# Designs tried in a protein design chat: VHH binders against q9y6x5. Part 391

Target 1, 379 residues: q9y6x5
Amino acid sequence: LPPKLLLVSFDGFRADYLKNYEFPHLQNFIKEGVLVEHVKNVFITKTFPNHYSIVTGLYEESHGIVANSMYDAVTKKHFSDSNDKDPFWWNEAVPIWVTNQLQENRSSAAAMWPGTDVPIHDTISSYFMNYNSSVSFEERLNNITMWLNNSNPPVTFATLYWEEPDASGHKYGPEDKENMSRVLKKIDDLIGDLVQRLKMLGLWENLNVIITSDHGMTQCSQDRLINLDSCIDHSYYTLIDLSPVAAILPKINRTEVYNKLKNCSPHMNVYLKEDIPNRFYYQHNDRIQPIILVADEGWTIVLNESSQKLGDHGYDNSLPSMHPFLAAHGPAFHKGYKHSTINIVDIYPMMCHILGLKPHPNNGTFGHTKCLLVDQWCI
Below, E stands for the ipSAE of ESMFold2; O stands for the ipSAE of OpenDDE; V2 stands for 0.75 times the mean of E and O plus 0.25 times the DockQ between their complexes.

## First folded at step 17 (VHH)

Design hb9 (framework vhh_7uia_1; at its last look DockQ between E and O 0.01; V2 from the best seeds 0.00; counts 0 for: pae E 19.9 > 2, placed apart)
Fold by ESMFold2, look of step 17:
Structure hb9 (fold): chain B 379 residues (1-379), chain A 123 residues (1-123)
Amino acid sequence: as target 1 above (379 residues)
Amino acid sequence: QLQLVETGGGLVKPGGSLRLSCVVSGFTFSSYHMAWVRQAPGKELEWVSTISGSGGYTYYEDSVKGRFTISTDNAKNTLYLQMSSLKPEDTAVYYCARTNYKYSGEWTPFDLWGQGTQVTVSS
């Protein structure tokens, strides 16, 4: 039998939730598999960019999904989380499900992972669900397990996406212990259901399962607002994305817009594109706007209004609050092994190895994940 | 009282066959992945093959795939490596090893090793 892999994302699952809340089912999963305590994600620490980095092994500047809201100056196209289906945006990289299903006698399945309902390089996931947030986790899981168990050619790579705890993290904030403990308990129950379903269908021992996330969540406050309208008239720029990384397209001389913004708040860094720190790997793409504003952790950029958010993400990827975890179980993985950190781009070459796929050129380092794998030597 | 004891090494001509055995004692065989690891003279350790505790999954390093077969006999508490189409580059000391699935915090995946058995492939 060919190796099989299920990649699961629980959006916005901050790494230290594992330490601060109880996860009996996830802890059992980890105990029988591996844990990476912190995954260092890519800047900006937003949903679409980081989910695409996982499946391409590329920094955002290289795969072209540089934010949840984008503008391409050459084609004058706009991208948003409600307008994301144009292959133009996704075609700067080849995600793993495309490579996988182009192998003879293989197919790929997807339950709502970002990009899986788009024909990237004229190739859409072999089996997929169009994105619809009202579809239950149970229905997503039922479709994925049906496809893994009953498809010709066999599904060897599958993805499963769930909106929590991100949605609740935005709503309540990560510091709301009462509400977040309720939310995280429901997520742990879903992980229990996942494992039980795989066992009942006879998939558990033969299927490699990765449970991970794209980013964490930090606490916001009405006391931590940066009001852009107080610093610059909105007629001087087009706002491509707002918070916590604002993407600014000047309508007047760029230097003049920069000068109006540079002293706007001590809680915000203002970068000309060429001055963006090299450690972000966030410069070499036309979709990155000429000026970006990077708010400090927990600060919210607003125009001239209050914010409804109690939690947010998108901040500097060096912040532990932005980091997810990774857990894995299956024939390819050791049991009971704990690893401190990897880069999110390292997940792609590891997945390619498990599936026997030749990785496309990427920014990941296979050596960073070797100790997770039974077929690799780890000194 | 944990012990792994390898036997079955020896001298064999290129193209020949040999079966290595590893008798285990002191732990539940089915709770661990078991592996064969080899070291040629003057070379680093090289992973050869792994079998799951259930016996249902086998893994092979690319250079031995199709030539070597890992297996278990639970009644005899014994791990095997059936080697065929042997080549001079297979010459090494072969170790039986257990993974450290029950030991957290150790950075190596193997926490119990046998003494090794010499395999020499020479005309």
Scores: ipSAE 0.000, ipTM 0.128, lowest interface PAE 19.9, mean pLDDT 88
Fold by OpenDDE, look of step 17:
Structure hb9 (fold): chain B 379 residues (1-379), chain A 123 residues (1-123)
Amino acid sequence: as target 1 above (379 residues)
Amino acid sequence: QLQLVETGGGLVKPGGSLRLSCVVSGFTFSSYHMAWVRQAPGKELEWVSTISGSGGYTYYEDSVKGRFTISTDNAKNTLYLQMSSLKPEDTAVYYCARTNYKYSGEWTPFDLWGQGTQVTVSS
């Protein structure tokens, strides 16, 4: 039987939630599989960019999804969560579901994973759901498992996306133990439902399943605000993205805009595009704006209006609060093995290996995941 | 035209019952989780109940569990909230809302609202 892989993302599942809360179902999943405790995601630590990094193995500057909100100065196009269907934004890379689907006797399926409802390189997933947050996890799971079980050609790669605990993290803040406990329990129950569904259908033993996330969550406060209006007139720039990484498109001389912003707050770093730290791998793309503002952890960039979020993400990808986890189970993975850290881009070459796909050039290192795999030597 | 229209509100005595209706137009009703939320005078919006698009799941605020029942009639494109054993604390404007969370991380789970219907529970 051809290998099969289901990639599941729970948006905004901060890695240390595993240390601070109970997850009976997930722990059972891990016990019979593998855990990577911390996954260093890509900068910026936002949903669209990191989900695309998972499935391409590329830094954001390379795959071209550099934020949840983007602007292309040449085409004058805008990208946002309400306007993400234009292949223009996605075509700078080839996601794994496309690679998989182009193989003989294989197809791909997706339940609301970013980019999966878009024809990328003129290829759209054989099976997919248009994004609709009102669709239950159960319905998404039912469709995915139906496709995994009954499709011809067979679905060998599938993705499943869920919006929690990100939404609740934003609403309550990650430090709200009462509310987050409730939310995370629900997530664990969904993982239980996933496992049960796979077992009921006879898929569990032969299906490789990866459960991961795109980013974490940090606590915000109304006492930690950076008001740009106090530093620069709004008429001098266009805001492409706001917080915690602001993308600034100057309407006047870039240097002048920079000078007005550079000392705006001691809790915000201001970079000209060419001066963005190399460690971010966030420079070599035209979609990155001329000036980037990066707020310190827990600080929120605002205009005159205050933010209502108590949690946020998108910060420096070296911050532990921004890191998700990865758990996996299936014939490709060891049982009862825990690994400390990988890079999020390392997931792609691993998935390609599992599926027997030739990976496109990527930034991942297959060696980082060898210890997770039964057919590899642990370094 | 996307629209939610609530009806059924009114004045009722404690212990009484009301049935709220929300007629949906402009979208596929069964494709969305639908919710009731309420706002009491001087208080913030409070989530009351949600029903999944498939109808397979219903959710309730703790304070209304056992008293309120959310349901749908797909053929009529109508959402219902059957309220029983009403209490003065249930006095509020009740809104029908469509669920919609975005990738961007907006924590508001709703993108479409009705005009609301007033429910007053008083002796």
Scores: ipSAE 0.039, ipTM 0.470, lowest interface PAE 3.8, mean pLDDT 93
ESMFold2 (binder alone), look of step 17: mean pLDDT 81; pTM 0.831

Design hc1 (framework vhh_surovatamig_d1; at its last look DockQ between E and O 0.80; V2 from the best seeds 0.00; counts 0 for: pae E 5.2 > 2)
Fold by OpenDDE, look of step 17:
Structure hc1 (fold): chain B 379 residues (1-379), chain A 125 residues (1-125)
Amino acid sequence: as target 1 above (379 residues)
Amino acid sequence: EVQLVESGGGLVQPGGSLRLSCAASGFTFSDYAMSWVRQAPGKGLEWVANIKQSGSEKDYVDSVKGRFTISRDNAKKSLYLQMNSLRAEDTAVYYCAAKYRYWEAFYEYRSYDYRGQGTLVTVSS
């Protein structure tokens, strides 16, 4: 039987939630599979960019999805979570579902994973759900499993996306033990539903399943705000993205804009594009604006307004609070193995290996995941 | 052209009730989660309530829970906010807002794709 892989993302599932909360279903999943405790994601640590990094193995500067909100100065196009359908934004990379689908006797399926409802390189997933936040996890799961079981050509790669615990993390903050406990319990129950569904359909033993996330969540506060309006007049720039990494498009001389912002707050680093730290791999793309502002962990950049968010993400990808986890189960994976850390871009070559796909050039290192796989030597 | 037009605001005494309406046009209303947000005098924009596309899921800011009810009619492309037991602190311009993707929730001004001109609600004795 051809290998099959289901990639599941729970948005904003911070890695240390596993240590601070109870997850009976997820722990059982892990017990029968593998766990990577920390996944170092890509900068910026936002939803669209990191989800695309998972399925391309590329840094954001390489795959071209550099934020949830983007602007291309040449074409004057805008990208946002409500305007993400233009292949222009996605075509700088080839996601794994496209690679998979272009193989003989294979097809791909997706339930609301970013980019899956867009024809990328003139290829759209054979099966996909249009994004609708009102659609339940159950319905998404039902569609995915139906496609995995009944499709011809067979679905060999599928993605499943869910918006929690990110939304709740934003609302309550990750330090709200009462509310987040409730939210995370629901997530664990959904994982239980997933496992049960797979078992009921006879997929559990043969299907490789990866459960991961795109980023974590850090605690925010009304006492930690950076008001840009106190530093620079709004007429001097266009804001492409705001917090915690602001993308600034100057309307006046870039240097002048930079000088007005560079000392705006001791809790914010201001970078000219060419001075962005190399470790971010966030420089070599035209979609990155001339100036970026990076708030310190837990600080929020605002425009003469207050923020009701008590949690946020998008910060430095070296921060543990920004890191998700990865758990996996299936024929390709060991049982009861835990690994400390991988890079999020490492997931792509691993998935390609599992599926027997030739990976496109990527930034991942297959060696980092060898210990997770039964067919590989673990050093 | 996308339009969100709020109505139903006015002057009301404390303890009174108002029903706000929002008429949407120019976009596929049923594809969007909808919100009410408000801005009190001298204060920033505050999220009040959300309702998902199907209408089955609702969320409220704590200060209005039990008093306000958000609802929608997708066939009529309309959003509603029933406000009961109004308080002086509820005084604000109320805006109807739409959001397509439900990721970072509705707690940031820039997260909304569309927003109306607002309707003023004044609660005063």
Scores: ipSAE 0.271, ipTM 0.696, lowest interface PAE 2.2, mean pLDDT 94
Fold by ESMFold2, look of step 17:
Structure hc1 (fold): chain B 379 residues (1-379), chain A 125 residues (1-125)
Amino acid sequence: as target 1 above (379 residues)
Amino acid sequence: EVQLVESGGGLVQPGGSLRLSCAASGFTFSDYAMSWVRQAPGKGLEWVANIKQSGSEKDYVDSVKGRFTISRDNAKKSLYLQMNSLRAEDTAVYYCAAKYRYWEAFYEYRSYDYRGQGTLVTVSS
């Protein structure tokens, strides 16, 4: 029977939290498996885009989820928190749970990973939970483990998503040690519960488990605001997304809008779409707007108002503060191995290898992850 | 037609209490996280409190912790804010707001799916 894989995301888990806080349960997990200390994610460093990059191996321009808020000029469709179910947005790629369950004698299960409650290419995860943030981690875990143990055809790929430490990171900021210590201790306890449940069910030795995240978090403050209304009349553009990467659809001549914005703040880069740096791989999709504004780390773009966020993400993906980690345990993985860095798009071809799936065309490089795997020689 | 209608505002002395209500219609109330947002005279909007869909998880801005309690009744499609130990700085128009998904921070008022017209709370002698 094919190997099984559980992919777990704790949203907004900045890589250096591992060095700056104590995680006895996660450290035990790592000791028996592998750690990648920094995962270089994709630009923009937001939740929906990066979760889809993990499961497709594609840059945002290639999978089409280019932000948490999007507009398509041809169809006049909007994407947001409340309008994320239209397959139109997701159909530019094939996520791993679709590929997996289309194989003979395989099913996929999902506890709230972005996109798993959408019928992508007319295929929805075989077992899934509709997104609802009120559902506890324990209930999500109970459903996932029930499906892993009791499904026909068997569940061979499962996902589990949790909203922390992202939510608390926005509220307190990553530099609030008192509050973040409490939050991160709770997360470590959840990891302990996860491992304990897998051991009790007899899954621990034969299930491959990846624990990762989509992005990090940087400190914000009221002293670091960029007031867009001070630079340009709101009537001259349509705002598709605001901060820290604003997406601007001009209503007047694009060059005039650009010129009004280019000197707005020394803490913000203003790009015409064709001038977006090539290293972002963020140009070749119609959902990327004609002008984007990229705030410097820790700066917030606002519309003549204060901001209550003390932490944020979405910044340049070269920033270490935007990078998550990856830890993994299971029969496919070495024990006690640490690796410095991979690209987030590399996770997809690695998962396909573990599951024996033919990957779709993607931007990942299998060679970057082979040192993590027992069936591969690295050095 | 989606509507959020706030009520229960009024004049109260410092140290007093008020209970705000928000009646929802035109959408499936239990599918939405709910928030209270306020605007003091001449000031910007400030998020005050949030409650998840089931009512089990609540969060507050630091300035009101221990004094305000958010609650909801999904059967009555209603949101509440119990405000105790009121202070002059709590004077504001209070708005009810709804957000379908909690995936990312609800602190940005413009990102809410539905918003009410507000109810005025005045705390003065």
Scores: ipSAE 0.262, ipTM 0.708, lowest interface PAE 5.2, mean pLDDT 91
ESMFold2 (binder alone), look of step 17: mean pLDDT 84; pTM 0.852

Design hc2 (framework vhh_surovatamig_d1; at its last look DockQ between E and O 0.09; V2 from the best seeds 0.00; counts 0 for: pae E 12.8 > 2, placed apart)
Fold by ESMFold2, look of step 17:
Structure hc2 (fold): chain B 379 residues (1-379), chain A 125 residues (1-125)
Amino acid sequence: as target 1 above (379 residues)
Amino acid sequence: EVQLVESGGGLVQPGGSLRLSCAASGFTFSDYAMSWVRQAPGKGLEWVATIKQSGSEKDYVESVKGRFTISRDNAKKSLYLQMNSLRAEDTAVYYCAAKYRYWEAFYEYRSYDYRGQGTLVTVSS
């Protein structure tokens, strides 16, 4: 009886893959539901920050997951393998699965969405899988559907995370049509399997399903490297994160470090924290370092070595190559509607509306998603 | 200046054991996730195992689970691979590799900031 929602992420699914490759199963999903052609994600356009922004509706500076590699200046903690499950990192926000399962007679389930195996505010997803990339999509889906059908209290919010096409996008680059076509066909087959499984279990009519992603992917090259060690000696700073947004903690006077870096490459912007463009909403957190370096699209910051990646993400969130898509199907959504763009932070208040949850304070605008929903008047 | 030097390879019979070592220098070892990758003759690189910066989390390719153990000693700037129950298909050049950001290291294809020159392991009667 309560409304149910399954949130699915295929990591690194660039919006224009939909137009440049064949997706018969995803296109059928879209035809019977809604599509947002471009989702403007948050800066930096990295996996952990953007997945947490989807489920909190917050900019990175507000939810505290500001990169995939972080340093907290107050506690002097590093975000690492011994600390990435420490609730300390995640506790600056309340993700939707926590809010959901604190409602009476509700549970949440998760198959590897970032943060769902962490007890955030002493609350962990009611059913979850610890992250393990070796677990197949089929096993993740089997667990999610079993929990959606067989749990008491019932699972009303579920998440499902898959590493592709991000992994292959890094390996081959988005411009490798042969390899990316094979990878994306497999993704489409998985979407077909998901839909068929939901139909066979009788979930399809009453389950809302969102298929989205955290970011896109841009082509990289050995011809587009920025050698940081050629510009500054490593003894002058602590490197918190490297590419394409480097996080620099000065060991000497900050202005001296800035001056050594400011002309390092014409393909990199160097910002003092207070000079980071306001449109990034990336200033007001102690985990954002005093100096950041932002590489131009397709450029890779390296220490003194080559890069094995042919694709990357993390760049300026105004770049179309960094934007994912969103597709959705279910009783809450119109059928056959296409919308041009939303902000990724708008997904959270929309999901809260669908589930009947009171959203925490957030940066999303519910009005941006009204046209997707059958119970709302579109302007 | 960065060096990763592998050692401990050699010829062993099927069912035997070897312990590989990798000595690191020229970078802050404890800031890097460490991996073993291998290349069989005429084949591409295959990821074998990864250990995160503190040594608290380890992951292995399915074909070596239960037979191989990765470990590290951050004070000695050293990475190890204990290989037990060796099989002919384990024959390869084994490389030590380092990556600064370990959570990205669990992709099916891995990129690495540094890689050594390798040590040959041959498993034959």
Scores: ipSAE 0.000, ipTM 0.282, lowest interface PAE 12.8, mean pLDDT 89
Fold by OpenDDE, look of step 17:
Structure hc2 (fold): chain B 379 residues (1-379), chain A 125 residues (1-125)
Amino acid sequence: as target 1 above (379 residues)
Amino acid sequence: EVQLVESGGGLVQPGGSLRLSCAASGFTFSDYAMSWVRQAPGKGLEWVATIKQSGSEKDYVESVKGRFTISRDNAKKSLYLQMNSLRAEDTAVYYCAAKYRYWEAFYEYRSYDYRGQGTLVTVSS
């Protein structure tokens, strides 16, 4: 049987939630499979960029999805979560579902994973759901499993996306034990539903399943705000993205804008594009604006307004609070194995290996995931 | 052209009730989660309530829970906010807002795709 892989993302599932909360279903999943405790995601630590990094193995500067909100100065196009359908934004990379689908006797399916409803390189997933936040996890799961079982050509790669615990993390903050406990219990129950569904359909033993996330969540506060309006007049720049990494498009001399912002707050680093730290791999793309502002962990950049968010993400990708986890189960994976850390871009070559796909050039290192796989030597 | 037109605002005494309406046009209303946001005098924009596309899921800011009810009619492309037991602190311009993708919640004003001109609600004795 051709290998099959289901990639599941629970948005904003911070890695240390596993240590601080109970997850009976997920723990059982892990017990029968593998766990990577920390996944170092890509900068910026936002939803669109990191989801695309998972399926391309590329840093954001390379795959071109550099934020949830983008602007291209040449074409004057805008990208946002409500305007993400233009292949222009996605075509700088080839996601794994496209690679998979272009193989003989294979097809791909997707339930609301970013980019899956867009024809990328003139290829759209054979099966996909249009994004609709009102669609239940159950319905998404039902569609995915139906496609995995009944499609011709067979679906060999599928993605499933869910918006929690990110939304709740924003609302309550990750330090709200009462509310987040409730939210995370629901997530665990959904994982239980997933496993049960797969077992009921006879898919469990043969299907490789990866459960991961794109980023974590850090606690925010009304006492930790950076008001840009106190530093620079709004008429001097266009804001492409705001917090915690602001993308600034100057309307006046860039240096002047920079000078007005550089000392705006001791809790914010201001970078000219060429001075962005190399470790971010966030420089070599025209979609990155001339100036970026990076708030310290837990600080929020605002424009003469308050923020009701008590949690946020997008910060430095070296921060543990920004890191998700990865769990996996299936024929390709060991049982009862735990690994400390991988890079999020490492997931792509691993998935390609599992599916028998030739990977496109990527930034991942297959060696980092060898210990997870039964067919590989673990050093 | 996308339009969100709020109505129903006015002057009301504390403890009173108002019903706000929002008429949407120019976009597929049923595809969007809808929200009410408000701005009190001298304060920033505040999220009040959200209702998802199907109408089955609702969320409220804590201060209005039990007093306000958000609802929608997709056939009429309309959003409603029933406001009961109004308080002085509810005084604000109320805006109807639409959001397509539910990733980063509804708590940030910039996350909304469309917003109306607003309707003023004044709660005063």
Scores: ipSAE 0.260, ipTM 0.687, lowest interface PAE 2.1, mean pLDDT 94
ESMFold2 (binder alone), look of step 17: mean pLDDT 83; pTM 0.847

